# Ledger of designs, part 203: VH-VL binders against q9vpl3

Target 1, 224 residues: q9vpl3
Amino acid sequence: RGKINIQRPKAPHYERARVVAVTQPKYPELPKAKSCFKTRAERTQQQQENPYNEIIAREVRNWLDHSRLVAFFHLSSITADDIFRVRVQLHKQNLHLKSYGSKIIEQAVKNTRYEAIVPLFHSNHCIVFSPDPEKTAALLRIVRRVPQMVLLGGIVEETMLSRNQLVAYAQMPGLHAVQAQLVQTLSQAPGHLIQQLQAHQNSFVQVLDVHAKNQMNEETPKST

## First folded at step 8 (VH-VL)

Design ba2 (framework fv_cemiplimab)
Fold by ESMFold2-Fast, scan of step 8:
Order: sequence, then C-alpha cells, then structure tokens
Structure ba2 (fold): chain C 224 residues (1-224), chain A 122 residues (1-122), chain B 107 residues (1-107)
Amino acid sequence: as target 1 above (224 residues)
Amino acid sequence: EVQLLESGGVLVQPGGSLRLSCAASGFPFSNYAMTWVRQAPGKGLEWVSGISWSGGSTYFADSVKGRFTISRDNSKNTLYLQMNSLKGEDTAVYYCARDVFDSDYGLYMDVWGQGTLVTVSS
Amino acid sequence: DIQMTQSPSSLSASVGDSITITCRASQSISTYLNWYQQKPGKAPNLLIYGASSLQSGVPSRFSGSGSGTDFTLTIRTLQPEDFATYYCQQGYDYPRTFGPGTVVDFR
C-alpha cells in the first residue's frame, strides 16, 4: 500500500514486481557431488538446451526492441526491499531495472550485433532499459545515490558506449542534437568495447575496495 | 496531439503491389516500436507485422510472410508496409499502431491510426 | 500460434446494465492480455492492458481480470457510448493474436 499505492492506485505491476522479487522461486544450487567428477545427470543437464531460458530470453529481446537506452551495471549485495525502492524510483522516469542470468542474455543476443556483451554478465549484474535516451542523465542521478550499482557502460541509439562515453552523453542535458551527434561519431568494435568495459569493471572493483576502506576508517555516514 | 495517419490504400489487381505509409506526429516516433493490424470488411482484427524502434527487428503473420515487408524512416516519422503478390484475402482496412512493451504488462498497442482501405479485386 | 476465443460472440444490453465478456487463450499467457473497443467505422481504442490496468482516459466502469488462460472484461453501468465491438489480444508472443470480437448491441 503506502507510497506505491499513492503514486499508482492501479499499480498491479509494482505489487507484482515486489511479490516476484521477494517470493520468486529460487532454484537453490544443488550441493556439489562428493566425487571430483560431475554426475551423469549434471553433465546431461549442462549439455541440454534449457527451454525455460528461451521464454525469458524472449522478454530480453522485447526490451531490446523497445529501448533506445540500455545501461549495464555491476550489482553488489543489496536487499530485496532496497532494490525494489530503486526500481520504483527508476520506473517513475520510464527506466526499467532488470536482472537476467548470463545464459539468458547469451540466448537473447545470440546471432545479433550485441553478442559481444555476454562476457560482461559473468558476475553480479543488472540492466536498465528505457525507450527514451534523454533519460540517461536522470538514470545517473538516481544511481549516484545507490552505491551497490556501478555503471559499466551501455548501448545508446544502437551504439555501444563505455562508462566514460555514457557519462559524457549524460552530462550534456538540454542539448539533444549535440548528444545525438556525439553518439553518431562514436564507433566501437564489439571486441574493443568489451575490453574497455572489462578493464573498467576490474578497476572499479579496486575503487570500491579503496572506497569501502576509506569510509570505514575515515568517513561517518552522511545522509542529507 | 498524438496522432497516426495512414495513407496509400487503393484498388489493386490481384498479384499487384502497393505501399502503405503511416505518418506519426505529436510524440517521439523513434522511441517506439510500431505495428500494422488489418480488418477485412465485416470481420475481426488481424495482426500483420511489427517493427522494433530502430527497424533492426521485424515480425510477420504467417499469412503475409514472404509477401509483405515492414520498414520505417525515423527521420521522417513514417512507418511503411510494402505489400507484394496481393490476394483477394488481403482486402482490408489497414491500421498502424504504436507498440509498447513492459515486462509487467507484455506487448500492447496504445495509439491507433484511422486506417486506410485496401481493396484487391479485378 | 496462440489462439484467442471470446464469449459471447454478441450480446444485447440496455443502458445501466452490467455486462461481462470472456476471453480464453489456447496456452498460458501470464497477465499479457489487452482489451480494445471499436465503434462502427472507427479505429480500435485501448481500454485495458496487462489484463487489469486501465488505460488513461478510460472510464472507471471498465475493469479487467484474469491470468493464465482465462480473462474477463466487465463494463459496470453500461452507457450509450459503450455499444461497440470488444476485442481481446495476447501480448505474450509473436505472432500477436486477437479474439474474434464481441458485439455489444442495444436491446
């Protein structure tokens, strides 16, 4: 009920998202076999295509068909309630925060121009989709207050952008034509972009570690 | 005002070709996927084709696959449907519609044009 | 393809009546069902999306419910402008499919 009910009295999607996030069936990792070799059943399952992943991969393809902005984030440990609050805040700006497994992303982008992004999703991640690329600035303002989410890069107007390029795009608000021109002049080979995003991801893990140490030893939490 | 205006519907001989246009105004056309839906006289609605915001992905009903092509020009805010090898069964009012997706709601069409009549007859 | 059916195919009602139209999908489509209204000689208009979400500008007398394969559209206190044909449509997968329509006529 609460604020969600006030903002959207007919908001079945908010309630559905919360129920799904909190009560979503988890397929717990099966305890590893005592043997050093994988069981026959485990090997068979790994070799077979999972038909359920195809259903969810369709959802990812639908997002790509309807989104001019796709932003990739590393996601640190966060509670279901906290991520739900972030999702609600983003949704008000027509920004849709989603998490999908790496196999699902691989199946969704297989044989597309975006196949090279798959390595970005081997660790904890989330993706924000939006039909409106002008919302990039709003996205970064909101995420700045969420230390668990770290920008890795994205796709704007079908152009793959590194973190720095996406930040530059966002920092030109009110100059839509200039922003569009910036995107048009950027040309990144998928391999080159992946290298940049992977290097940035590794560098950011180091920065997060330094930041956490400094905050624990020096800064008192400041919330205005 | 958000509006879609179809044009190009005329009388065409069987086996002929025709291109329909849909002009969009009042909204950022390039932010939306688009679709074509047709309705034969006195009959129900039939989905025909869909296209992603960029034009990079296209979808077709089996009844038109291989004969129809969907395309768009985002610089002109215009959606197109190229119809080839027309049959009497293609006689219908053709509507363009704005397509929306949200994983909580699925795919839905929130804005529709007024339609353009295509008649395939000798 | 996902086949959609509607019941009844037509119904007669008077102003002030409450009516219910049913839509059934040949396979589970979650809540990914939409309802459209079409008046004679006019284009369709979106009433409800995602089974139960009312489109902006649509009167509150319209409501939708259901999930999986069975869905309903209810019009409470029917008004003169509600005499029209109503279509359900699945937004779950391609190709997108519509129900055959339900004609609501004056009694």
Scores: ipSAE 0.676, ipTM 0.886, lowest interface PAE 1.4, mean pLDDT 81

Design ba20 (framework fv_cemiplimab)
Fold by ESMFold2-Fast, scan of step 8:
Structure ba20 (fold): chain C 224 residues (1-224), chain A 122 residues (1-122), chain B 107 residues (1-107)
Amino acid sequence: as target 1 above (224 residues)
Amino acid sequence: EVQLLESGGVLVQPGGSLRLSCAASGFTFSNYAMTWVRQAPGKGLEWVSGIHWSGGSTYFADSVKGRFTISRDNSKNTLYLQMNSLKGEDTAVYYCARDVFDSDYGLYMDVWGQGTLVTVSS
Amino acid sequence: DIQMTQSPSSLSASVGDSITITCRASQSISTYLNWYQQKPGKAPNLLIYGASSLQSGVPSRFSGSGSGTDFTLTIRTLQPEDFATYYCQQGYDYPRTFGPGTVVDFR
């Protein structure tokens, strides 16, 4: 292993290789599903002095700099098999699901415009990255079927958006000009998203309830 | 037709400043990262600077860091390179290029301008 | 920084020859290597990206291979328009770096 590519993190390549391996059973290697959830032992290991923390932090910064779409999720308990299926579905849409320790996130975003996101990672989390902001609708469609992942907010075209703003963006007509106008209108200071999430904890409970109800409705589609 | 056209290259005194422009046409400028590459007379290619498609992230070669600034105006489809504290070793033909990122292939420059000559001499 | 070297620095060839140019990176860059061709007085043009993928419009006589630190560009059945300078470039990390170039001259 060597130096991390700050313009192209190795993680997307590893995810693509896993998807290819799954689709090519003739030459199977045992695919190891990466979990969005970090175990207590894994977090303890990351808190120890590690010479690779700086390299991984550079990978995170590369993802943030390269991605026009970044979505933040709270992650509830999820099996390795379930998260693997989600990763495969997301990867087909050029959406890359990643999980990093809070210390690594802090090192990556320190002294940058993204520093305000650090508080989002003090609990169980995962992040989805994509170079294509038009994939926001596809992202929300996929995660709507995954009750363990709860959308907290995101960054679209370098603008921090709340959960509701990101949902509104996803429902825009397919015109780039209209989407750009919405992003400009919804522009927020980086700290505003964190403040709104912290101030309205009751809203988070309501979001979880709505999410659960939406999942139930999608499981019983209308038939003809 | 995809085109990049550089302008602004002239003779400048050491310590002087100069701004180069690169006008893009034939493609959606805001969807691509852009880069500047220079070539000193009789020498090879040297990467100078790069800018994200949004304009939010910029990168520089150590030889120009602190002296050069890269910027873009997506509404005008134009890339800029502001060159300050020019030195004799900055004498080169400056090319702008469209920078493509692909997760399978990395970064590569698929469209280049004709170049503009910058001469730094007393 | 990632240092790029090319071999040979120059070579003389005749039309119809097959030639090979090598490029080495000071550290592993996976397959993130590109090849450019530059004719005298002209801007460079992209030949190959991602070590082995031919750019649209590039003749099939050009081929690239390699991964990690060692890469090659092969031109089979050299044509008159192929006499030029060839550069390799890593697209793996910043700062982006080019090889010193290989001059292909007429014999």
Scores: ipSAE 0.000, ipTM 0.439, lowest interface PAE 15.0, mean pLDDT 76

Design ba21 (framework fv_cemiplimab)
Fold by ESMFold2-Fast, scan of step 8:
Structure ba21 (fold): chain C 224 residues (1-224), chain A 122 residues (1-122), chain B 107 residues (1-107)
Amino acid sequence: as target 1 above (224 residues)
Amino acid sequence: EVQLLESGGVLVQPGGSLRLSCAASGFTFSNYAMTWVRQAPGKGLEWVSGIRWSGGSTYFADSVKGRFTISRDNSKNTLYLQMNSLKGEDTAVYYCARDVFDSDYGLYMDVWGQGTLVTVSS
Amino acid sequence: DIQMTQSPSSLSASVGDSITITCRASQSISTYLNWYQQKPGKAPNLLIYGASSLQSGVPSRFSGSGSGTDFTLTIRTLQPEDFATYYCQQGYDYPRTFGPGTVVDFR
């Protein structure tokens, strides 16, 4: 009924609830004996076999496909109160903080252009999604105040960017077209990337290569 | 007012080619995925092809894969469907639709064009 | 591919009736189901998205329910303008798939 209908890509509400149900330390029979308490390994195994894993993997894939900004972070130990405050600040800027198990991410990105991000998630991590790439500066401003979150890299306008490239993108003033040009230039700078030797940066070079190949394959028509 | 207007539907011979256009107005075209849906005379709706907001990812129904190409020009707010090696089974009204992704509700098509009729003579 | 089925294929009803249309998916699609209405010679219109959310401007007599594989569209107190073909559609995976449609005609 509004005069302006702004609809942004977001993960479905039911999958958000399912993510909370799967990732939180919950047991279906918590009201029963304490002996039913599962170890970390048993929880991890049950989550991998949980029928919700397919739905959560679909949520991750939808977020990646529909977000123009995706940022990957290493997450150090943080209190529930602190992360809640961060989520509230991010939400005000249409930035959505999500946490998924590494095997769910692997399942979600398998056979996609995003496969090379999997190594980034072998340790504690979180992801921030947004349909609006102009919010990259706001994102970095907010997380700069959160030492427990360390930027690893991201995806802007379907282009994989290293940490330094994302920082550069965020510092460009005003015009979305200027930011798009920088992203294109950074992704096409052969030889300049030779100066980046870190495993993290090397994985993004691999992701860019996979992304380019996948785009070419998607543009090639097939009979079946 | 949000509007989609298709054009290009004509009579073509089997094996021929045709390009359909969909002109978008009233919204930020580059923020939305777009799709083509067709309907053969007296039949139901059939999804044909989809393209993401940037044009980077494209998807096709098995019935048209290898023959059809979807593309977009975000500077002109226009969506295209290039149809090659047309068959009698491709005879249908082709609709352009805007794809919305909502975190709570998933993918849905909230705005549709009026459709353009493609007839493939056999 | 996710196959969608609808029942009934056609339905005869009178103004004031309450009708229910069922849609079934070949695999779980959670709540990623949409309902569209199409009147003869016109483009489809979105009625319900995400199984149960009513699109802006759609009368409250329309309602949807369901999750997983089984979904229903209910129209309470059918009006003359409601005689149309109704389609369900899954937004869960590519390729996107529609049900075969349910034609709602005058009795």
Scores: ipSAE 0.007, ipTM 0.470, lowest interface PAE 10.6, mean pLDDT 76

Design ba22 (framework fv_cemiplimab)
Fold by ESMFold2-Fast, scan of step 8:
Structure ba22 (fold): chain C 224 residues (1-224), chain A 122 residues (1-122), chain B 107 residues (1-107)
Amino acid sequence: as target 1 above (224 residues)
Amino acid sequence: EVQLLESGGVLVQPGGSLRLSCAASGFTFSNYAMTWVRQAPGKGLEWVSGISYSGGSTYFADSVKGRFTISRDNSKNTLYLQMNSLKGEDTAVYYCARDVFDSDYGLYMDVWGQGTLVTVSS
Amino acid sequence: DIQMTQSPSSLSASVGDSITITCRASQSISTYLNWYQQKPGKAPNLLIYGASSLQSGVPSRFSGSGSGTDFTLTIRTLQPEDFATYYCQQGYDYPRTFGPGTVVDFR
């Protein structure tokens, strides 16, 4: 009769279910089993499907809007088996490898803050999306073993980062607040990150000291 | 325990304004898109508005475009719906819900608030 | 906008029955369809996401199927707590849209 509070499964349980679905090859080829590598013939066929470009462009826009981590890669020639293994490894970390034609990307990002990424897609490319920016380190570890994928840059917390800035972001352990501050500092003043973080820490300590002294003066106007 | 608690629903006159709040707890609020869904008395569910994890993208149903705005404060784990130029047709229970985006499953609302009643009447 | 329709609008059933509710989208939405259950005076709860994936804590008697434009929710061996209103909802694009709902009443 009464409703029992149902505890939601942990993120690991959810990820396991998704991995199982992706790794069962006995089923018919799924619509989302997209290859990052495309041949010239496949690109020509894609262009001939103009009526569907708007639908795919909206999917790309949704990925950009809902992903806190977006990484852009140049892709060299790679076998279907190799890219499939990479997709499986990435999927286990909630990282989603996608490939889209340059015109579709241009249509998706036109008149948006993402328009600056269009030049990255003039050659063979792929994009990795994730809702979790903490997965940047996992992404770089996986891609390190895939020489066909070359990191060009990315977007973290809606901030455009170069290859070197993204690598620096991945190397910083810590709380979400520290990572967000790092992203902000890297985008505004490359090369001044350490100095700005130290300045902020010193300012915070000064504010605490002033507050403590003010409280002491209010509590004990006379020395005892 | 993952929970969403809504507040702000009251009786307002046509043409008036009202702000609804939804307090989130038990999860990392900044990792999720959020949405508002309403239900008029005796009617079905109607999606009203959505906002991305960062607040950088907002979406609205045609019936509320130009009148409603959605916002969030990730530091306070709170979602807001600012409702302006209210009409009788806006009378409904307003639910906030957590929106999950997943590559394999699309967008879905896995956690819902209790709802807050907004009545627009003179 | 993507329009959602449900059939039937209402149905009467007895405990132990197997029932089926259908949902149709005005355009292809792949498998990006969700099913929600709402009991009188309560908030909706998620039953199925991505057309066929059962939400944690939802009884196995609930199942979903379909892709493209046509989708089905099946409840095997209906229980007393299953008398509720059921909604389908597309998770494919904005604006998000719900079906009009199907009321499952006690016969």
Scores: ipSAE 0.007, ipTM 0.522, lowest interface PAE 9.4, mean pLDDT 78

Design ba23 (framework fv_cemiplimab)
Fold by ESMFold2-Fast, scan of step 8:
Structure ba23 (fold): chain C 224 residues (1-224), chain A 122 residues (1-122), chain B 107 residues (1-107)
Amino acid sequence: as target 1 above (224 residues)
Amino acid sequence: EVQLLESGGVLVQPGGSLRLSCAASGFTFSNYAMTWVRQAPGKGLEWVSGISWDSGSTYFADSVKGRFTISRDNSKNTLYLQMNSLKGEDTAVYYCARDVFDSDYGLYMDVWGQGTLVTVSS
Amino acid sequence: DIQMTQSPSSLSASVGDSITITCRASQSISTYLNWYQQKPGKAPNLLIYGASSLQSGVPSRFSGSGSGTDFTLTIRTLQPEDFATYYCQQGYDYPRTFGPGTVVDFR
């Protein structure tokens, strides 16, 4: 547990953001909507002012330690207003959308069982936290309508799950079936998410390599 | 609707002990970290102690380490500060406050109680 | 520990004036600075969090700015209810530390 592990994953900020959004002028700046869109310049500036971002790393550890559901997403370009709408809908289901720089994530999970997730954060990303793993189905239903958010995988009851495993988990009816499936994943490698990500990258590289070679002479047999 | 109410402040002799209570209402107490802040007569604010939502982490100012303990009872929505080996320097109004951390804003205290006066004097 | 200082320690102003209070941290705290207002005999209340974010219910005449080590609180068109003591507080690390306060009095 981090030393700054001071509160349960609940969004007091979300309630204030909702009040601000309702009462503020037509062009309000929504602080939380900005967290999933931290630019590279903003992340670099933040790291220069606080090179180790110790306090933010402690917050990340706190969220990981107190969430029974953690889902990782790749995030494509999306407007502040659009992500705010998604965040509001997620919060109604006790799902909390957060974003952190890759170095902060690495610092937060270093020397913990979650160290395997670091490779997921080399591109634009968001993380959704919840104390309630039964909300996985609600999460996937909401995110299905947000093409800018691509599920990479997650952690349920301290077990690392791939994208496909998390989707299967969401489709399970009732507590008994959920527990049975979780037990079935017990023997799977903790680095399964990393393995799937690396396999995808290797497949993409292989496709590009084959395509480039074929363009040299499509009539020539490849294995001559 | 959201309220914090401190109680327990009285006159205590140096070397004595005292337990302060803070009753919370209008919010889900078990979801928030809580803190104690004191203010000596005519002086500024001084942070004293903090506790996580689940009591898993506690923090203390150097001036009170080893003498004070912080605890909470989430079933009763109550925060406590046990003060031992009291000194004249501990004379102050003690406030409890609701503690928030956010990656965009850092640590801040958004709701405060009215305070309870502790006087340490012979 | 992170030490906080405020300038000025006190100031006198008239209703309608615009005033600025400065807060400095002994090390960089990014934008993790909060401003609190305390009226005589009352508990403090949160005005601004995260250097520049206005707390719900706080009048728009209050504004905050700054990052790193230097921060300012500005009150435009000072009102009678604004005569109070103002404290800055770093939200960066433990132990939490407050500035010594700035007393805003009638001129």
Scores: ipSAE 0.000, ipTM 0.433, lowest interface PAE 14.9, mean pLDDT 75

Design ba24 (framework fv_cemiplimab)
Fold by ESMFold2-Fast, scan of step 8:
Structure ba24 (fold): chain C 224 residues (1-224), chain A 122 residues (1-122), chain B 107 residues (1-107)
Amino acid sequence: as target 1 above (224 residues)
Amino acid sequence: EVQLLESGGVLVQPGGSLRLSCAASGFTFSNYAMTWVRQAPGKGLEWVSGISWTGGSTYFADSVKGRFTISRDNSKNTLYLQMNSLKGEDTAVYYCARDVFDSDYGLYMDVWGQGTLVTVSS
Amino acid sequence: DIQMTQSPSSLSASVGDSITITCRASQSISTYLNWYQQKPGKAPNLLIYGASSLQSGVPSRFSGSGSGTDFTLTIRTLQPEDFATYYCQQGYDYPRTFGPGTVVDFR
């Protein structure tokens, strides 16, 4: 390959993202006879679909198709300058930080093996792509210094992994065959990323419940 | 040594079927999308089909859609093109190529095989 | 589909000449345009990707430029091994499409 520009790579412009069309997820054949019975609300939603979303969804699909490492992050408030610096550091390791709207992600992965990731993107998020799964350790080292990015999980060699499974995978650097076997071993029942999300949501509910109980128990019988 | 070797090209009758293979070596095959490009005698290059690195997405030129299928076996580092209902217009040298995607550069084919000749004639 | 055209269809040149080949896309493809060289009886070889990026191992006398719909391949100080057919190819969308080719031969 040619030399990578490691100085200050220009982030893709919205116009560039609009122009980069590669492939769209293949959808199952739609029954023509049933199209006449679609609800008005469903028809209106389809008619209002932004054509730019289709172009960007193709870009997302192409990233998923050409990356063996995909990491999903929750992204807290961060300045454009700070995220640019992180993007540059990641790019030096052949790690590509991208941010896409939740509707675009949903459109890109609908009816594909990646559909289970959709729940991860209903809050502020970003994704890191790489063709090299051995860069997982480098990725985690870089993002450890970026508190605004919280690892949610990822996909390694077609296998969806939770945060803890990705961390375990990263602990085996330089042993590619062993890492591939580890991915198979770490593989869980379908939907384990959703289970991980539910666990985080349940933890939040528990925190709220504890707070409510503390408020309800604010009355102290006697000061002693 | 990065290399692609096509095989399977032979003379077949119109309406016949043929399977082409492309053996990859010298690189991590499963990290790359792959493509088939053909060239009819004395004509230019025509893209035929492409497949993602996992095999989950496949793409075809309109001229072969419904007749050809592309597949890969990442454990064997091999790409396949199954050609059905062959026509005289399918006579060509078929090349397999390694397909690269980069957000800054788009899609490009950086490594090509030597080609295998398919002749469709009675 | 995105149609690609090349100009000229063929050209004759002498060793040491500088030549220019033009490629045009039927719609904007940003900078996602590649150039390939094919010698008689051989497989194509990638010269330039992303309109202007020189492939590793390709001599510096090859250069590319352009964006949108108009692209140019320039070969400075033509060498004997450069007499070949050159193809442009869009890397923007499926189906992938090639130009019809430009034959560069001896004058």
Scores: ipSAE 0.006, ipTM 0.481, lowest interface PAE 10.7, mean pLDDT 77

Design ba25 (framework fv_cemiplimab)
Fold by ESMFold2-Fast, scan of step 8:
Structure ba25 (fold): chain C 224 residues (1-224), chain A 122 residues (1-122), chain B 107 residues (1-107)
Amino acid sequence: as target 1 above (224 residues)
Amino acid sequence: EVQLLESGGVLVQPGGSLRLSCAASGFTFSNYAMTWVRQAPGKGLEWVSGISWRGGSTYFADSVKGRFTISRDNSKNTLYLQMNSLKGEDTAVYYCARDVFDSDYGLYMDVWGQGTLVTVSS
Amino acid sequence: DIQMTQSPSSLSASVGDSITITCRASQSISTYLNWYQQKPGKAPNLLIYGASSLQSGVPSRFSGSGSGTDFTLTIRTLQPEDFATYYCQQGYDYPRTFGPGTVVDFR
């Protein structure tokens, strides 16, 4: 008779040993899941079909929906040590530096109000998220010391802002209602941010093209 | 301290409409996404609807899409759930909850109201 | 929709026992799983968020683990106040979904 032990079935532990407390799964496939053998190709297509990208894409979507400040940066060549140092400095201000592949970003923003940002991520990029929009000034002060990070634009209070609008927002006094009003006044459509970025990129490309043409046509610069 | 208080739950006839309110106090309401979760008598929890910080994004369970609308008034620290075309299956205690998003931990509901009972019956 | 299942649907245990509740998601949700406790006639309370992080004020006898699709809640030295229904909930995607609940009875 003694004690009743009906309530305690034993559970297997092997899957949890390495995956516990990991926010992002290292691999989409664990060969031993649901099988005693390493690999038998018995897993369904459903379990294998890009689960890693979908997991991260939903994390990004949650970031975008629940962050009051999102800033987009172009990221030039930078050492792992330097970017880690920047990430630590930003974290002290409740600013979270994240880097995601362009395909993951595209999946995350597909069929959302943010779909227009996809072109910003065609090359090296990173994103800074924060629940606190008043940290925009702190963010810009930190990145001024990081020439490898070039501000492209952002989202404040769910409103798309160009780089100039975000800089203006950072300079506003700490009157929250006035800042929210300004954000609504300055921002129109996501396409406006994209248009400004494209115009800037085209200008830069034109400068490079002129330089290249001058190198090729050193002899006679006359065009009549 | 941080509190959420629901109100508006009453007996309504099928096909009727009802608006629930959730009054928030003790925290900066405009800093948080909010959600509604319901529980039918003797059954489990069912997520109903969610709304972002400023109301720019709203989400609904398939069972209530097209019938329910979620909104908020940040100047009054109040969350609303407008329920239209009510069915008997909508009978439940409705809870409002504060949604927290953390990069390392995801979405979770850290503060819950006490609930308000909605009964849909003729 | 992401479907959540819990095992067992109910269990009986004595004060001082250690119990484990399992939650499974129909697809990988990383570590974006939360555990809630609901006592009879009361609102749910957050116990654990992000699979393994204890909410402030929750006793250390509660612990969570898991990632991907398989998650567990463990209560190591069951107390009388732990008589309750426990729910897991995925915070990964919309619509948010809860497990059907596990009723913990003291016998």
Scores: ipSAE 0.014, ipTM 0.543, lowest interface PAE 7.3, mean pLDDT 77

Design ba26 (framework fv_cemiplimab)
Fold by ESMFold2-Fast, scan of step 8:
Structure ba26 (fold): chain C 224 residues (1-224), chain A 122 residues (1-122), chain B 107 residues (1-107)
Amino acid sequence: as target 1 above (224 residues)
Amino acid sequence: EVQLLESGGVLVQPGGSLRLSCAASGFTFSNYAMTWVRQAPGKGLEWVSGISWYGGSTYFADSVKGRFTISRDNSKNTLYLQMNSLKGEDTAVYYCARDVFDSDYGLYMDVWGQGTLVTVSS
Amino acid sequence: DIQMTQSPSSLSASVGDSITITCRASQSISTYLNWYQQKPGKAPNLLIYGASSLQSGVPSRFSGSGSGTDFTLTIRTLQPEDFATYYCQQGYDYPRTFGPGTVVDFR
């Protein structure tokens, strides 16, 4: 055959450009502070030079590729003892609780169909992985007892699901075929799903604010 | 009994196309990633391609990238390998295998099919 | 790509002997190394995964060790059914790669 080297530079560039154009957020062409620009560039350079991040990013990609259930959570302040107990309960159900930095997750899912999840990880977060999607109901029962973990959404059988869609999936009986049909029925365009997940985050922030204020009020009861 | 059975291997002319099938039985096919591994006559094993449980992620060896495509039909418990622009060096026994991921152990292939012979010759 | 090498390429041993096969990776792969056995005319079968974990149904005379770049497969008290080719394989990254194989011949 002909020169394969010519096709290789063009093919990777074309596929990357196409994926990035579809999935990458479009940045507004607005003026930015020079000092902030330089700091951001330096940070990006340091991240690219860190071999540790690439190793962990490979681990994340392997989890995503080989887990039929992936659930995303916002994680509020929690003690080491409490999170350990949650991990033990989850592990007994073949559910694996992992925490990764947002930069590592971004690196892991860049140029993949999962790039849409990156906005979920700008704050404290954790992810639960499992090869068994029938464990979704067990996951939600365990997490219901952990107010510090708030479900944002997930991926079931490679389909992105909102919080409400994942709850609906969990309510199905343990018939795999029926659950698979439900996942297909609940699937939506990535853009619309991201919008729904972001709306849930905004609602969650409001709930946390109200909860914090209520706790403060409870701690200062009236005394005369 | 967990079983994988390949089919479709035949003699084809260089430049031709061929589709291989792998029928799975005895386990929930959609719970596993799958892979194709080939072995040229008298040579060692060479990994060819891999696919996630629903086909959202696919991987290929450089030697076959752009010529081969991997797909699966979970409703039929069947894995496919579409081979285009076949070359003499593609002559091999093609095995399908069940791929398992474990965070402590990495990726490994625990169940293999019997193999199907593909011969590319004039 | 991660290159895998094995030594020796072939060896001859008598029943009852203990043998060791070495596998080396071109870069660190942690413990993500698997060993497969292939008998003449048959498909490969998994012996050991994650460097040292024995697959169910595999005799205890097989054992694996190592981490990083250097790994070994040991067969103690060799049996006639152990006549086969043995392959190591890294399960760390794509593309997945196999060693060239070690042929074990019985006298």
Scores: ipSAE 0.007, ipTM 0.526, lowest interface PAE 9.2, mean pLDDT 78

